# Designs tried in a protein design chat: VH-VL binders against Putative adenylate kinase. Part 3

Target 1, 196 residues: Putative adenylate kinase, of Methanosarcina mazei (q8pz69)
Amino acid sequence: MLIGLTGTPGTGKTSVSKLLEKRRGWKVVYLNDLIKEEHLYSEVDEERDSVIADMELIRERLSGILEEEKGQHAEKAKVNGEEKENITIIESHLAHYITDIVIVLRAYPPELKKRLEKRGYSEEKINENAEAESIDLILAEAFEWCKKVFEVNTTGRTAEETLGDVEKIIDYILAGKENELQEYIPGSLDWIDSVP

## First folded at step 2 (VH-VL)

Design b10 (framework fv_modakafusp)
Fold by ESMFold2-Fast, scan of step 2:
Structure b10 (fold): chain C 196 residues (1-196), chain A 120 residues (1-120), chain B 107 residues (1-107)
Amino acid sequence: as target 1 above (196 residues)
Amino acid sequence: EVQLVQSGAEVKKPGATVKISCKVSGYTFTSYYMNWVQQAPGKGLEWMGWINPNSGGTNYAEKFQGRVTITADTSTDTAYMELSSLRSEDTAVYYCARGPLRYFYGMDVWGQGTTVTVSS
Amino acid sequence: DIQMTQSPSSLSASVGDRVTITCKASQSISSYLNWYQQKPGKAPKLLIYAASSLQSGVPSRFSGSGSGTDFTFTISSLQPEDIATYYCQQYYSYPRTFGGGTKVEIK
């Protein structure tokens, strides 16, 4: 099962993903790092100090990673004598372009600005991301591109607290209890007035 | 510097097929969606579909589904819109327009338009 | 399909007047709304994106506001070069849909 963990930069995706990897032993693909390290991009935006990802290269590379993970999981299941869940998490603000199932992390834009300031983002990038978050940009894209979308608000919460919601969503999906995840249905947050 | 240059006017008979080109310059072709928009004489704008030149993925409006085909040639940085089984009501100006991939902001750069006249 | 309803369909105003155009979506589109200007015989030009963000190079007399289903486009002081048809367009879902247009004339 491939699950995307997406959201505007600063929403806590990386922190939550590291905790999932440690706590559950699930495979995590840190896509932004992979793109950078393996040059899975077509162009560099020097003014914004960022790269424009090449989605075809990304999909090709991920296909290989998923086949490796499937093979390793099958071998491990043979050794243990029991089948266990096979989950791979794709962590990136681009994950919703890749996975059919996605969890979108949200953060109140003024708080998002403070988080990004602490990470050393430029003023331009901070304002750009806060504005995108205020108009639900990634959530709306996920809703359009993905088959199953869940929304988690990280405002005022630690990575451990956010992890609780993410684990619940994944566990309920695995148990066939998706109809009980009503609290995570997209569209409950409206922050358009938070960033004038 | 960013330019979208479309092919010239076409006159077609009912039942024919028309193929319009949109050649881009001044930016990375694969980093933006290419939209196609129809405007009938004296009427408003109607979105036909787009292509993602990076993936080849397309999305079409239902009204044109089955008759429209949008393609992209990354070797020549050219997008194409092909409309088949032409009818008199397809007489219109057709525009290509670039849309940013990352932010899905509005269509910020447009071609000059191609007039297609369908008459008997 | 999301239907976009613009009002009025046309208006006449004097140079220097404040002009307001409205756009209503048949369902919530958050702030995924653009405004375009089209002059006779020309391709459309993007003026406003994300409901309220002014496109680079566009005069500050143009502004947009609203969220959800109700949106407003304003020209604070109408100039002769602003004679055009204005269109709203949602990009929340497929197919992308435009409003019917508002023709702005002087006098």
Scores: ipSAE 0.005, ipTM 0.464, lowest interface PAE 13.0, mean pLDDT 85

Design b11 (framework fv_modakafusp)
Fold by ESMFold2-Fast, scan of step 2:
Structure b11 (fold): chain C 196 residues (1-196), chain A 119 residues (1-119), chain B 107 residues (1-107)
Amino acid sequence: as target 1 above (196 residues)
Amino acid sequence: EVQLVQSGAEVKKPGATVKISCKVSGYTFTSYYMNWVQQAPGKGLEWMGWINPNSGGTNYAEKFQGRVTITADTSTDTAYMELSSLRSEDTAVYYCAKGYSYRWYFDLWGQGTTVTVSS
Amino acid sequence: DIQMTQSPSSLSASVGDRVTITCKASQSISSYLNWYQQKPGKAPKLLIYAASSLQSGVPSRFSGSGSGTDFTFTISSLQPEDIATYYCQQSYSTPYTFGGGTKVEIK
C-alpha cells in the first residue's frame, strides 16, 4: 500500500515520518531529499533557492523503489513464513500528485510562520507558505487528485502527538475501517482570515 | 479593494525605451511575485518575466533577455517593467499579474497598458 | 521551453451546449496547468488552477481535468457571457508558456 504524507512546508511531515519509520518499520521515501540527491529535476530556481521537480524522472525512480520494496517484502515472508503489511510512505509537499491515498498535515498559519522562521526560511517563503495554508491549497489539490484524503491538524501539538493520529489513520485503513475515520474528513478548518 | 493599476498608453519611436508601472493595493506587495505578460494585437499571451519584490530577484524569458528590466519600489508598492531598443514588433498590450507562487497561477491582473511603436 | 498546443483555435456553439477545449504539453508538467478567460478589451481572468481547482467566484459550469501532458477544459452549459478567448498556461517551469488560445463564439 502506497500512502502519501503531504502538507505545506512546516507542518511537521518530516518529523512525523521519521518517528513513523522508527516505530512501525515502514519504508519512508523522503521525496524532496531524493529529488535533490539524484537530480530528479529539470531546472533550478535560483531566486527561490529551490529545484523544479521533473515528474517523469520522479515517477520512474519511485517505480524502481517500489519494485525493490515488493521484492524485499516477498523475500522476508518467504524466509520467515510470516506475512506483514507492505506499507510505503511518500513524504513530500508533492506527495498528493503521486499517491491515491494521502494524509494532509495542517497548521494554523501564524504558527506555521513561527515554525518556518526557526527553520531559516526567507520572509518571502514564509509568507507564501502561510498564505497557501490559509486557503487550504494543498488540501484542495489532494482532494481533487487523490481517491482517499485525510486531514490532520498539527497546531499546538508535538510530532509525537501528531504521529498518534497518522498511525490511527493507517491502521484503520489496513483494517478496512476507514468509514470510522470521521474525525479526519477534510474541510473542517477555516483559516482564510488568518494571514498576518 | 484588491487591484493592480497600470500606467496609461504610450506611443514610442523605434529604438526608444518604455517604462510601465503597476501599482498594488489591497494586499501585501512583498508577499507575492509580480509577473509581466505581453499580448501583440490579435495574438496570444507571452510571459516576459517576474520579480520577487521582497528580494529584488528577477527572472526573464530569453526572448526579452537584455532588453527587459523589471523593478519594484516597496515604498510605493509599485512594480515597473522597462523595455528598451523598441521595435515595431513590440507594439502590444502589456499586463502585470500577481503570481500566488512562481509555480502556480496568476490570480489578479492589471488592466493592461497599450504600447505603440511607430515611426 | 515547454510548448503548449491548444485545440481547437476557434469554435462556435449554441447556448446550453457542452464546450470542450484541450491543451497538450511537450513534456510532463504534473498538475501545474491553469486556464484563463479573456473577453475583448479586458485583462485575462483566472478560472482554473492546478489543472482542476476552481477559482473562488467562478461559476461551477467551468471545470478542468488532466495531468502530465494532456489537459481538458469544459464548459458544461455555455452561456452568452462565456463568449471569450480561453488560454491554458503551464506554471511548471520558467519561462511560463501559454497555449495559442481558443476563441469561443455563439452560433
Scores: ipSAE 0.005, ipTM 0.449, lowest interface PAE 14.5, mean pLDDT 85

Design b2 (framework fv_modakafusp)
Fold by ESMFold2-Fast, scan of step 2:
Structure b2 (fold): chain C 196 residues (1-196), chain A 119 residues (1-119), chain B 107 residues (1-107)
Amino acid sequence: as target 1 above (196 residues)
Amino acid sequence: EVQLVQSGAEVKKPGATVKISCKVSGYTFTSYYMNWVQQAPGKGLEWMGWINPNSGGTNYAEKFQGRVTITADTSTDTAYMELSSLRSEDTAVYYCARGRYLYPKFDYWGQGTTVTVSS
Amino acid sequence: DIQMTQSPSSLSASVGDRVTITCKASQSISSYLNWYQQKPGKAPKLLIYAASSLQSGVPSRFSGSGSGTDFTFTISSLQPEDIATYYCQQSYSTPYTFGGGTKVEIK
């Protein structure tokens, strides 16, 4: 099962993903790192210190990673006599372009600005991300491209607290109980006026 | 005050193209999706598609795909719906409707534009 | 596509009566259901969103309930100005689909 963990930069998706990998042993693909390390981009915007991701190159590489993971999973089950869940998490602000099931992490835009300031983002980048978050840009894109979308608010919460919600969502999906995840349905947050 | 104001009624011949406008005011145009809905005379509502004015991204219902084009002009806060190869069954009232990103709900609608396709 | 089956197609009731309309989705749509009111010659007006939430400015006599596949819309005490056609709409996934509508008339 392939699950996307997406959200505006600063919403905590990398921290949560590391905890998921450590606690559950699920495979995590840190897509933004992979894109830069393996040059999965067609153009570089040096002025903005960013890359323009090449979605076809990304999909080709991911198919290889997923096939390799299937092989390793099968081999471990064969050796240990134990069949475990085959879960792969794609962590990126682009994950909703790749996966049919996605969890979108959210953060109140004024708090998002403070988080990005701590990480050394430029004022221009901070304002762009806060504005995108205030209009639900990534959530709206996820709704357009994905079959199942869940929303988790990380405002005022630690990565460990957010992890609890992410784990619940994934466990309920695995149990076929996604209709019981009413508290994570998109639509509870309205931050349009949070950015001056 | 949020307002969606549509262009006036159109009378077209079969095979023609019609382009309807929806000019918005009272909110940030790029913060909401703009949806288009068709209502044939005496019939119900049928969703045609949306545009995200911020990205230019569009999504179209299969029934209209290939004939409908939805665009947005952020300099004038106006959305457009263009329907080509008009048929008599395209005679309808067409509405633009603003959608929230959270729970997609059409909280504000244009007044409607009547399009009559006749020979 | 998600099909929305709305019933009844029409009903007649007296002022002060309780009116109920039902809507059934062909697959689970969780709580992504909206209810609209349309008066002759006018654009639809949002009354209820997220299955049970009252839109600002809408009278409290209107209510909604349900989740998954089965939904109900209720007018607790029908008023003359409530004569209209009512539509449910799923907003769970595109294409967004509407029920066939229920025409409410006074007898």
Scores: ipSAE 0.000, ipTM 0.475, lowest interface PAE 13.4, mean pLDDT 85

Design b3 (from b1 with heavy chain G99S P100Y Y101W W103G L104P K105L G106Y Y107K F108M Y110V, light chain S93R; framework fv_modakafusp)
Fold by ESMFold2-Fast, scan of step 2:
Structure b3 (fold): chain C 196 residues (1-196), chain A 121 residues (1-121), chain B 107 residues (1-107)
Amino acid sequence: as target 1 above (196 residues)
Amino acid sequence: EVQLVQSGAEVKKPGATVKISCKVSGYTFTSYYMNWVQQAPGKGLEWMGWINPNSGGTNYAEKFQGRVTITADTSTDTAYMELSSLRSEDTAVYYCARSYWRGPLYKMDVWGQGTTVTVSS
Amino acid sequence: DIQMTQSPSSLSASVGDRVTITCKASQSISSYLNWYQQKPGKAPKLLIYAASSLQSGVPSRFSGSGSGTDFTFTISSLQPEDIATYYCQQSYRTPYTFGGGTKVEIK
C-alpha cells in the first residue's frame, strides 16, 4: 500500500515520517532528498532554493523502489513464516501528485511562519508557504488528484501527538474502517484570513 | 463543454454598487478557484481577487480591498463580484476566469466573455 | 507586490516575421509565469503556462522561455490572426500581477 504524507513545508512531515519508520518499521521514501540525490529534475531554481521535479522520472524510480520492497517483504515472510503489513510512505510536499491515498498535514499559518523562521527560511519563502497554507493549496490539489484524502491539524502539537493521528488513519485504512475516520475528513479548517 | 457566462452590461451612478454574475457549466464548480480581472478602457489587465468556492475563502488585491466582495453560490454554480462606492475610474470591462490550484501549473484557462460597467458622471 | 515590466509596449512587424516580447519580474518567481493573448473586444486567451508549457490547442509557433526574473515570449512566424495585445502574468504570489501588455500590429 502506497500512502502519501504531504503538506506545506513546516507542517512536520519529516519528523512524523522518521517516527513512523522507527516505530512501525514502514518504508519511508524521503522524496525531496531522493529527487536531489538522483537528479530527478529538469531544472534548478537557485533563487527559491528548490528544483523543478520531473514527475515521469520520479514515477519510474518509485516503481523500482516499490518492487524492491515487495521482494524483500515476500522473502522475509517466506523465511520466517510471518506476514506483516506492506506499507510505503512517500514524504514530500509533492506526494499528492503521486499517491492515490494521502494524509495532508496542516498548520495554522501564523504558527507555520514561526516554525519556518526557527528553521532559517528566508522571509520570501516563509510568506509564500504561509499564503499557500492559508488558501488550502496542497489540500485542494490533493482533492483534485487523489482518491482518498485525510486532513491532520498539527497546530500546537508535537510530532509525537501528530504521529498518533497518522497511525490511526493508516491502521483504520488497513482494517477497512475508513467510515470511522470522520474527524479527518477535509474541510474542517478555514484559515483564509489568518495571514494578514 | 466548459463555459463561463457573465451577466450583461451595467450603467451606474457614482456611489452606487454593482453586482456581476458568472455562471459556470461543464465542470465541477468547487474544484477550481474563480478569479475576477478588471480592464479599464484602453488599459491593461488588473487582478482583483479570487474565491475558493469549496471553502468560501477569498483573497483580494489591496487596490480593491474594502470595496470588492467576491461570493459563490454552489447551488446555482454561480460566482459574483460586487463592487461598492463606484467611481468614474471603475468604468471598465470585468472578467471572471477560473484557475487551477496546482502551484506551478496555476493558469486561468477559461474566461467569461466580460461585463462592461460604465459609471456615468 | 511583484512588479512585472513588459517590453516593448508596442511593435509593428510583417507577416512571417519573428516577434519577441520580454517580461521582467521585480523578484524571482521561478517558472510561475503565464502568457495571454487578447484580441480587440474579446476576453484574454491563455497561450503559455509555467513559463514554457504550450496550452492545449495553441499553435506551436507560440513559445515561452525563461525562469527566475527574465522571461521571453516568441512568435516564430507572425500570422495576420496573431494581431493582438499580449500579457505576461505572475502566479507566484498574490496579488497576481500582469505586465503592461505588448500591442502587436502589422506594418
Scores: ipSAE 0.005, ipTM 0.470, lowest interface PAE 11.0, mean pLDDT 86

Design b4 (framework fv_modakafusp)
Fold by ESMFold2-Fast, scan of step 2:
Structure b4 (fold): chain C 196 residues (1-196), chain A 119 residues (1-119), chain B 107 residues (1-107)
Amino acid sequence: as target 1 above (196 residues)
Amino acid sequence: EVQLVQSGAEVKKPGATVKISCKVSGYTFTSYYMNWVQQAPGKGLEWMGWINPNSGGTNYAEKFQGRVTITADTSTDTAYMELSSLRSEDTAVYYCARLGYRYTPFDYWGQGTTVTVSS
Amino acid sequence: DIQMTQSPSSLSASVGDRVTITCKASQSISRYLNWYQQKPGKAPKLLIYAASSLQSGVPSRFSGSGSGTDFTFTISSLQPEDIATYYCQQSYSTPYTFGGGTKVEIK
C-alpha cells in the first residue's frame, strides 16, 4: 500500500514521517531529499531558489524502490513465516502527484509563517507558502488528482498529536473502515482571509 | 525553453473528423497534464478537456463528451485532440495548454490551430 | 459548473490610465483565479495566477486581487502594447471555466 503524506512546507510532514518510521517500522521515502540527491529534476527555478521536479524520473526511481520493498517483505515472511503490512509512505509536498491515497497536513497560515521563519526560510518563500496554504492549494490539487484524500489540521499541535490522526487514518484504511473517517474529509478549513 | 508546437490549419466538411497535434519540448512531457481549449471566431475561451500523459487518463467537458478524444504519444512527446462529427459551430482556433504545478494555471500555450468547417 | 462573469466586455482608455477589470465566480473558488492576456492573432499568455501572483517576466504594472467570488485585475499605467483581450479563469475545479473576456483598446 502506497500512501502519500503531503502538505505545504512547514505543516509537519517530515516530523510525522520520522515518527511513523520509528514507531510502526513503515518504509518512508523522503522524496524531496531523493530528488536532490539523485538529480531527479530537469530544470532549476532560480526565482523560487528551487528545482523543478521531473516526475518521469521520480516515477521510474520509485518503481524500483517499491519493487525492492516488496522483495524484502517477501523474504522476511519466508524467514519468520509471518505476513505483516507492507506500507510505503511518500513524504513530499509533491506526494499527491504520485499516490492514489493521500493525507494532507494543514496549518493555519499565520502559524505556518512562524514555523518557517524559525526554520530559516526567506521572507519570499514564507509568504509564498503561507499564500498557498491560505487558498488550500495542495489540498485542492490532491482531491483533483487522488482517489482518497484525508485532511489533518496540525495547528497548535505537537508532531505526536498529529501522528495519532495519521495512524488512525492508515489503520482504518487497512481495516476497510475509511467510511468512518468523516472527521478527516477535506473541506472543513477556510483560511483565505488569514494572509495579509 | 518550453515550447508547444501545434499542427497546421485544417479545412473540413461537416461530419468529418479532425485530429490536431501538439508536440512539446523543453520539459518532461509526462510530468504535466495537457489541456485543450477552443476559441470560436470573435468569442471567448472554452475548456475541452485534459490528458495525463503518464497514465493516459482523460477528463472531458460535458459539451464535447462523446465527440472529443485526447491522446498522448510518449515516444514522440506529442498530445493529440480528435474532434468528430464536425459542424459549422466547431469552426474555431484550438489551443493546447500545459497545466502548471502551482495553482493549476495554464502556464504555456501552443500557437493555435485554425479549423474551418464548411460545406 | 462554475460560471465566471467578467466586466466590462470592452473599454477604451488613454496611455497612462489605470484600467480595472472585474471577475465574479458563481461560487467560492478561494484564490484559484488566473488572468490571461490575448493579443490579436496570438495565443493567450499567463499574467497572474493564484489571484494575485505575478508570472515571471510579466511587467509590474499588471496586478490582481480578490478571493472567494470577487476578483479584480488592474493595469496601473496602460501602455500601447497592452492592447489585448483579457480573460479570467477559475482553476478550482473541472471543468475549468473562463470569463467572457474584456477587450482593452487605446483611445
Scores: ipSAE 0.006, ipTM 0.470, lowest interface PAE 14.2, mean pLDDT 85

Design b5 (framework fv_modakafusp)
Fold by ESMFold2-Fast, scan of step 2:
Structure b5 (fold): chain C 196 residues (1-196), chain A 122 residues (1-122), chain B 107 residues (1-107)
Amino acid sequence: as target 1 above (196 residues)
Amino acid sequence: EVQLVQSGAEVKKPGATVKISCKVSGYTFTSYYMNWVQQAPGKGLEWMGWINPNSGGTNYAEKFQGRVTITADTSTDTAYMELSSLRSEDTAVYYCARDKRYYGLYPYFDYWGQGTTVTVSS
Amino acid sequence: DIQMTQSPSSLSASVGDRVTITCKASQSISSYLNWYQQKPGKAPKLLIYAASSLQSGVPSRFSGSGSGTDFTFTISSLQPEDIATYYCQQSYSTPYTFGGGTKVEIK
């Protein structure tokens, strides 16, 4: 099962993904790092000092990773004599363009600005990300592209606290109890006026 | 070409204030954060803070908080670092360094000023 | 604050040798790690950014690897002009912090 962990930069998705990998042993694909390392981009935007991700190359590479993971899961089940869940997490602000199931991490835009400042983002990037978060940009895109969307608010919370919600969502999906995840249904947050 | 040119060496008494400049050329000053780094004689590098020249927003390391002030003058494309209440331990070379972002995510200092030596002695 | 532990503090090697320097972060910093070279009396110079990306104009004998907490910097074939002190730096969170430096000497 392929699950996307997406959200505006600064919402904590990388920290949560590392905890999921450590605590559950689930495979995590750090997509932004993969794009850089394997040149999964067609063009460099010199003005924005960034790369333009190539979604075709990304999808092809991820297909290969998923086939490898499927094979390794089958082999482990055979060796260990136990059937463990086969979960792969795609961590990126682009993950909702790839996965059918996605968890969108959210953060109150003024707090998001503070987080991105501490991480050294330029003022232009901080303001762009805060504005995108205030209009629910990634959440809206996830609704358009994904079949199942869950929303988790990270405002005022540690990565460990956020991890609890993410684990609950994934465990309930695995148990076929998605209808009990009402508290994570998107649309409960309205931050349009939070960015002047 | 990109250049960061710092002001000349300073000799100060304990308790004095020093203000050093970093004049930039070859790029749009307001498009990059400017960092300041301290290096005591024979020691390593220690980050002091950064300024966003577009907004004037600053971030300072706790060790220097209350004594350091970083400013930017967009009319002359010059960043400044002012350090007050000088102590002998502030004797160091001070560098300005331009902050660039890989993918817009990963900060790195791609250009550095030549350094300004500040000596604090009586 | 994120602490950066760099080792060794100094090393001596011959021209043509492979040199490896390591950096350990006190918490995960993903790929937010840079490597700088500083020659005596000069400002630091960027060699590697984002853990493994080679800065334009820097010789290909320099490379970086690692992610999370453990990072390595390698000079595949040491040259005389590589005599310098090398520093790692995390840029994941402010305050940005540097490793203690590794002094590389020839001979």
Scores: ipSAE 0.000, ipTM 0.458, lowest interface PAE 14.7, mean pLDDT 85

Design b6 (framework fv_modakafusp)
Fold by ESMFold2-Fast, scan of step 2:
Formats: structure tokens, sequence, C-alpha cells
Structure b6 (fold): chain C 196 residues (1-196), chain A 119 residues (1-119), chain B 107 residues (1-107)
């Protein structure tokens, strides 16, 4: 089962993904790191000091990673004599373009600015990300491309607290109880007036 | 007051193209998806596609893929649905309908545009 | 595509009767199910969203329930102005699909 963990930079998706990997042993693909390390991009955006991801190259590479993970899972099942959940998490602000099931992490834009400032982001990038979050940009894109979208608000919460909600969502999906995840249905947050 | 106002009735010949407009007022145009729904005489509702005016992204039902084009003009708060290669079976009432970006229920509908395709 | 099977196709009932319409999805759609009312010559009107939430301004005699694959729409006490065709619609994934409709008539 392939699950996307997406969100605007600063919403905590990387921290939560690391905790999921350590606590649950689920495979995590840190997509942004993979893109840069393996040059899965066609162009460099000099003005924004960033790379323009090549989705076709990314899909080809992920196919290889997923095939390898499937082989490893089958091997472990033979050794241990029991079946375990085969879950792969794709962590990236681009994950919603790849997975059918996605969890979108949210953060109140003024708090997001403070988080990004602590990480040394430029004023320009801080304002750009806060503005994107205020208009629900990543959430709207996820809703557009994905079959199942869940929303988790990380405002005022630790990565451990956010992890609890993410684990609940995944566990309920695995149990066939996603109809009980009403709390995480998108659309309860309106932050358009939070940024000047 | 939220309003969706569609262009008037059209009569077209087979093979022609029709373009219907849906002008909105009373809300932020880019805050919601705009959907298009077809209803043939005496038949049920059939979803054709949507556009996200914020991104320009579109999604079309397979039945209409290749013949339908949905566009949005954010300077005039107007959505358009263009249907080409018209057939007599395309005779129907066409509705635009506002969908919530995140919950996809259609809370406001245009009044409908009747398109008649005849020789 | 997710197929929506709606039943019955038509019904006739008396004023004051309880009317029940059902809708079944070919796969789980969680609570992403909406109900619309359409009167002859008019655009559809949203009555219920997210399976059970009553739209603002809609009379409380209308209600919805269900989750997953099986959904029910109820009119607790049918009124003359309720003569219409009712449609369910899944908004879980594209293409969004509607049920075949239920024509409600008063006898």
Amino acid sequence: as target 1 above (196 residues)
Amino acid sequence: EVQLVQSGAEVKKPGATVKISCKVSGYTFTGYYMNWVQQAPGKGLEWMGWINPKSGGTNYAEKFQGRVTITADTSTDTAYMELSSLRSEDTAVYYCARGWLYRSYFDYWGQGTTVTVSS
Amino acid sequence: DIQMTQSPSSLSASVGDRVTITCKASQSISSYLNWYQQKPGKAPKLLIYAASSLQSGVPSRFSGSGSGTDFTFTISSLQPEDIATYYCQQSYSTPYTFGGGTKVEIK
C-alpha cells in the first residue's frame, strides 16, 4: 500500500516520517532528497534557487524502489513465517502527484512563518510558503489528484502528537474503517485572512 | 449572494461546436471547483468534468474526453464548457455547479443551458 | 468508475408518509455521498452532503444516513412540495457519478 505524506514546507512531514520509520518499521521514501541526489529533474529554477522535478524520471525510479521493497517483504515473510503490512510512505510536498491515498499536514500560517524562520529560510521563501498555506494550495492540489485525502492540523503540536493522528489514519485504512475517519476529512480550516 | 448565471439556449447542427458560459458572483471564484453536468431529456444527471480555477487543472469523464474542453477566466469570474463534434445525442440541458475544493458537494447550480442539436 | 445503484426508480405515497430511498456504491466511498432534489424544469438543489449533513435552509424532515457502500435518504413526513426526482451522488473520486434517480409522486 502506497501512502503520500505531503504538506507545505514547515508542516512537520519529514519529522513525522522519521518517527513512522523508527516506530513502525515502514519504508519511507524521502522524495525531495532522492530527486536532488539522483538528479531526477530537467531544469534548475535559478530565480527560486530550486530544481524543477521531472515526474517521468521520478515515476520510473519509484517503480524500481517499490519492486525491490516488494521482493524484500516476500523474503521477510518466508523467514518470519507471518505476514506484515506492506506500507511505503512517500514524503514530499509533491507526494500527492504520485499516490492515490494522501495525508496532508497543515499549519497555521503565522506559526509556519516562525517555524521556517527558525530553519533559516529567507524572508522571500517564508512569505511564499505562508501565502501558499493560507490559500490551501497543497490541500487543494491533493484533492484534485488523489482518491483519498486526509487533513491533519499540526498547529501548536509536537511531532509525536501529530504522529498519533497519522498512525490512526493509516491503521484505520488497513482495517477497512476509513469511513470512521470523519475528523480528518478536508475542509475544516480557513486561514485566508491569516497573511497580509 | 452567490449566483451562477449561464448563457442562453443554443441550436446547433450536427458536427458543430458549442461554447457555454457560467458567470459567477458573490464569492471568490478561485476558492471552488466548477463542475459541468449534462442532463438529456427525461434522463438523469451525468458529470462531464471540473476545472480548478486556482490552478487551471481539469478532469474530464471518459465519455466526453476528446470532445469537451473546460476553461476559466479569472479576470471575468467566468467558466466555459466547449463541446465539439456535436451529435443529436448531445441534445440536453447543461449545468454548471460549484463544488467545494475539499468536499466536492455541489451547493450552487446555474439555471441550465438548453442545447438542441438538429439538422 | 464507481457505480451508484439507486432504488426505487419511482414511488407514489400519501401526504404525511415516511419515504425512504436507498443508494448503493460499487465500492466504499466513506461519507462522500450527497443527495439532490430536482423539480421539473429546474436545476438540482443540494439537500444533504457528507451522507448525513443537512444543507442550510433545508427542512428538517429530510435526513440522510449510511457510510461505506450503503446509504439511505428519508423524508419523515411527505409534503406536496416534495414532489420531485431525488438523486444520490458520490464525490469520493472522479468521475463523480449519480444514481439513476427516484421520482417521488403524491397519490
Scores: ipSAE 0.006, ipTM 0.488, lowest interface PAE 12.7, mean pLDDT 86

Design b7 (framework fv_modakafusp)
Fold by ESMFold2-Fast, scan of step 2:
Structure b7 (fold): chain C 196 residues (1-196), chain A 122 residues (1-122), chain B 107 residues (1-107)
Amino acid sequence: as target 1 above (196 residues)
Amino acid sequence: EVQLVQSGAEVKKPGATVKISCKVSGYTFTSYYMNWVQQAPGKGLEWMGWINPNSGGTNYAEKFQGRVTITADTSTDTAYMELSSLRSEDTAVYYCARTYKLYGWPRAFDIWGQGTTVTVSS
Amino acid sequence: DIQMTQSPSSLSASVGDRVTITCKASQSISSYLNWYQQKPGKAPKLLIYAASSLQSGVPSRFSGSGSGTDFTFTISSLQPEDIATYYCQQSYSTPYTFGGGTKVEIK
């Protein structure tokens, strides 16, 4: 099962992913790092201060990673004799372009600005991300491109607290109980007036 | 409501310079790049360049490099496109159009100005 | 520069017909392809972005598909108000380039 953990930069998706990897032993693909390390792009857009990701190269590489995980899982099952959940998390603000199931992490834009300031983002980048978050951009894209979308508000919460919600969502999906995840249904947050 | 409103039609002589404005409203001007597109009569669309209004950084298509200058005035939320050494083949409708700057956003020209007709007669 | 080859240059179809336009990139552009509609005397209007995503407010009869180098735009049931020229555009890298356009007319 492939699950995307997406959200505007600063919403805590990397911290949560590291905790998921440590606590659950699930495979995590840190997609932004993978794109840079393996040059899964054709050009660098210096004006936008970004790498132009090549989605075709990304999909090809991810297919290889998923086949490796499937092989390792099968090998472990032969040794232990029991099937364990086979979960791969794609962590990136681009994850919703890749996975059919996605968890979108949210943060109140003024709080997001403070988080990004602490992480050394430029004022330009901080304002761009805060505005994107205020209009629900990544959430709206997830609705368009994904089959199942869950929303988790991280405002005022630690990575450990956010992890609890993410784990619950994944566990309920694995149990076939996603219809019981009403508290994570998207669209309850309205932050359009939170930025000038 | 998001709007891009362009200045009116211009008639110029060969060798002149034209400066077209694109005034924005309804969004944060500095959060989007502003593109300029040329469309000759009965022809298709040709990208000329963009400006990042926050930094003043620009990127120009090679065909227009050296003749085009794109600027932005954040105090009036207005972008400008200036084309010098005009020739008859510069007769066209010129459009401004915005794109969002963030990595991973769909890079689409979602809002366009109404267009400005520039006629170069000789 | 990335060259966009759009076909056909023009077509005539009847109301209710399925209309298909294709666009080919000279190199892979992933899913960074947009489709625009331009009616006579008007600015272009965004219909499809990211190859297959329908712009808000655009009728569901319009759709897009493809990735890499080959892209398709479809109008499932042509309506009179769809008379226009349609353009594809790659936004993968600068300079952004447009296809030559497809003029859609009703017979």
Scores: ipSAE 0.000, ipTM 0.478, lowest interface PAE 12.8, mean pLDDT 86

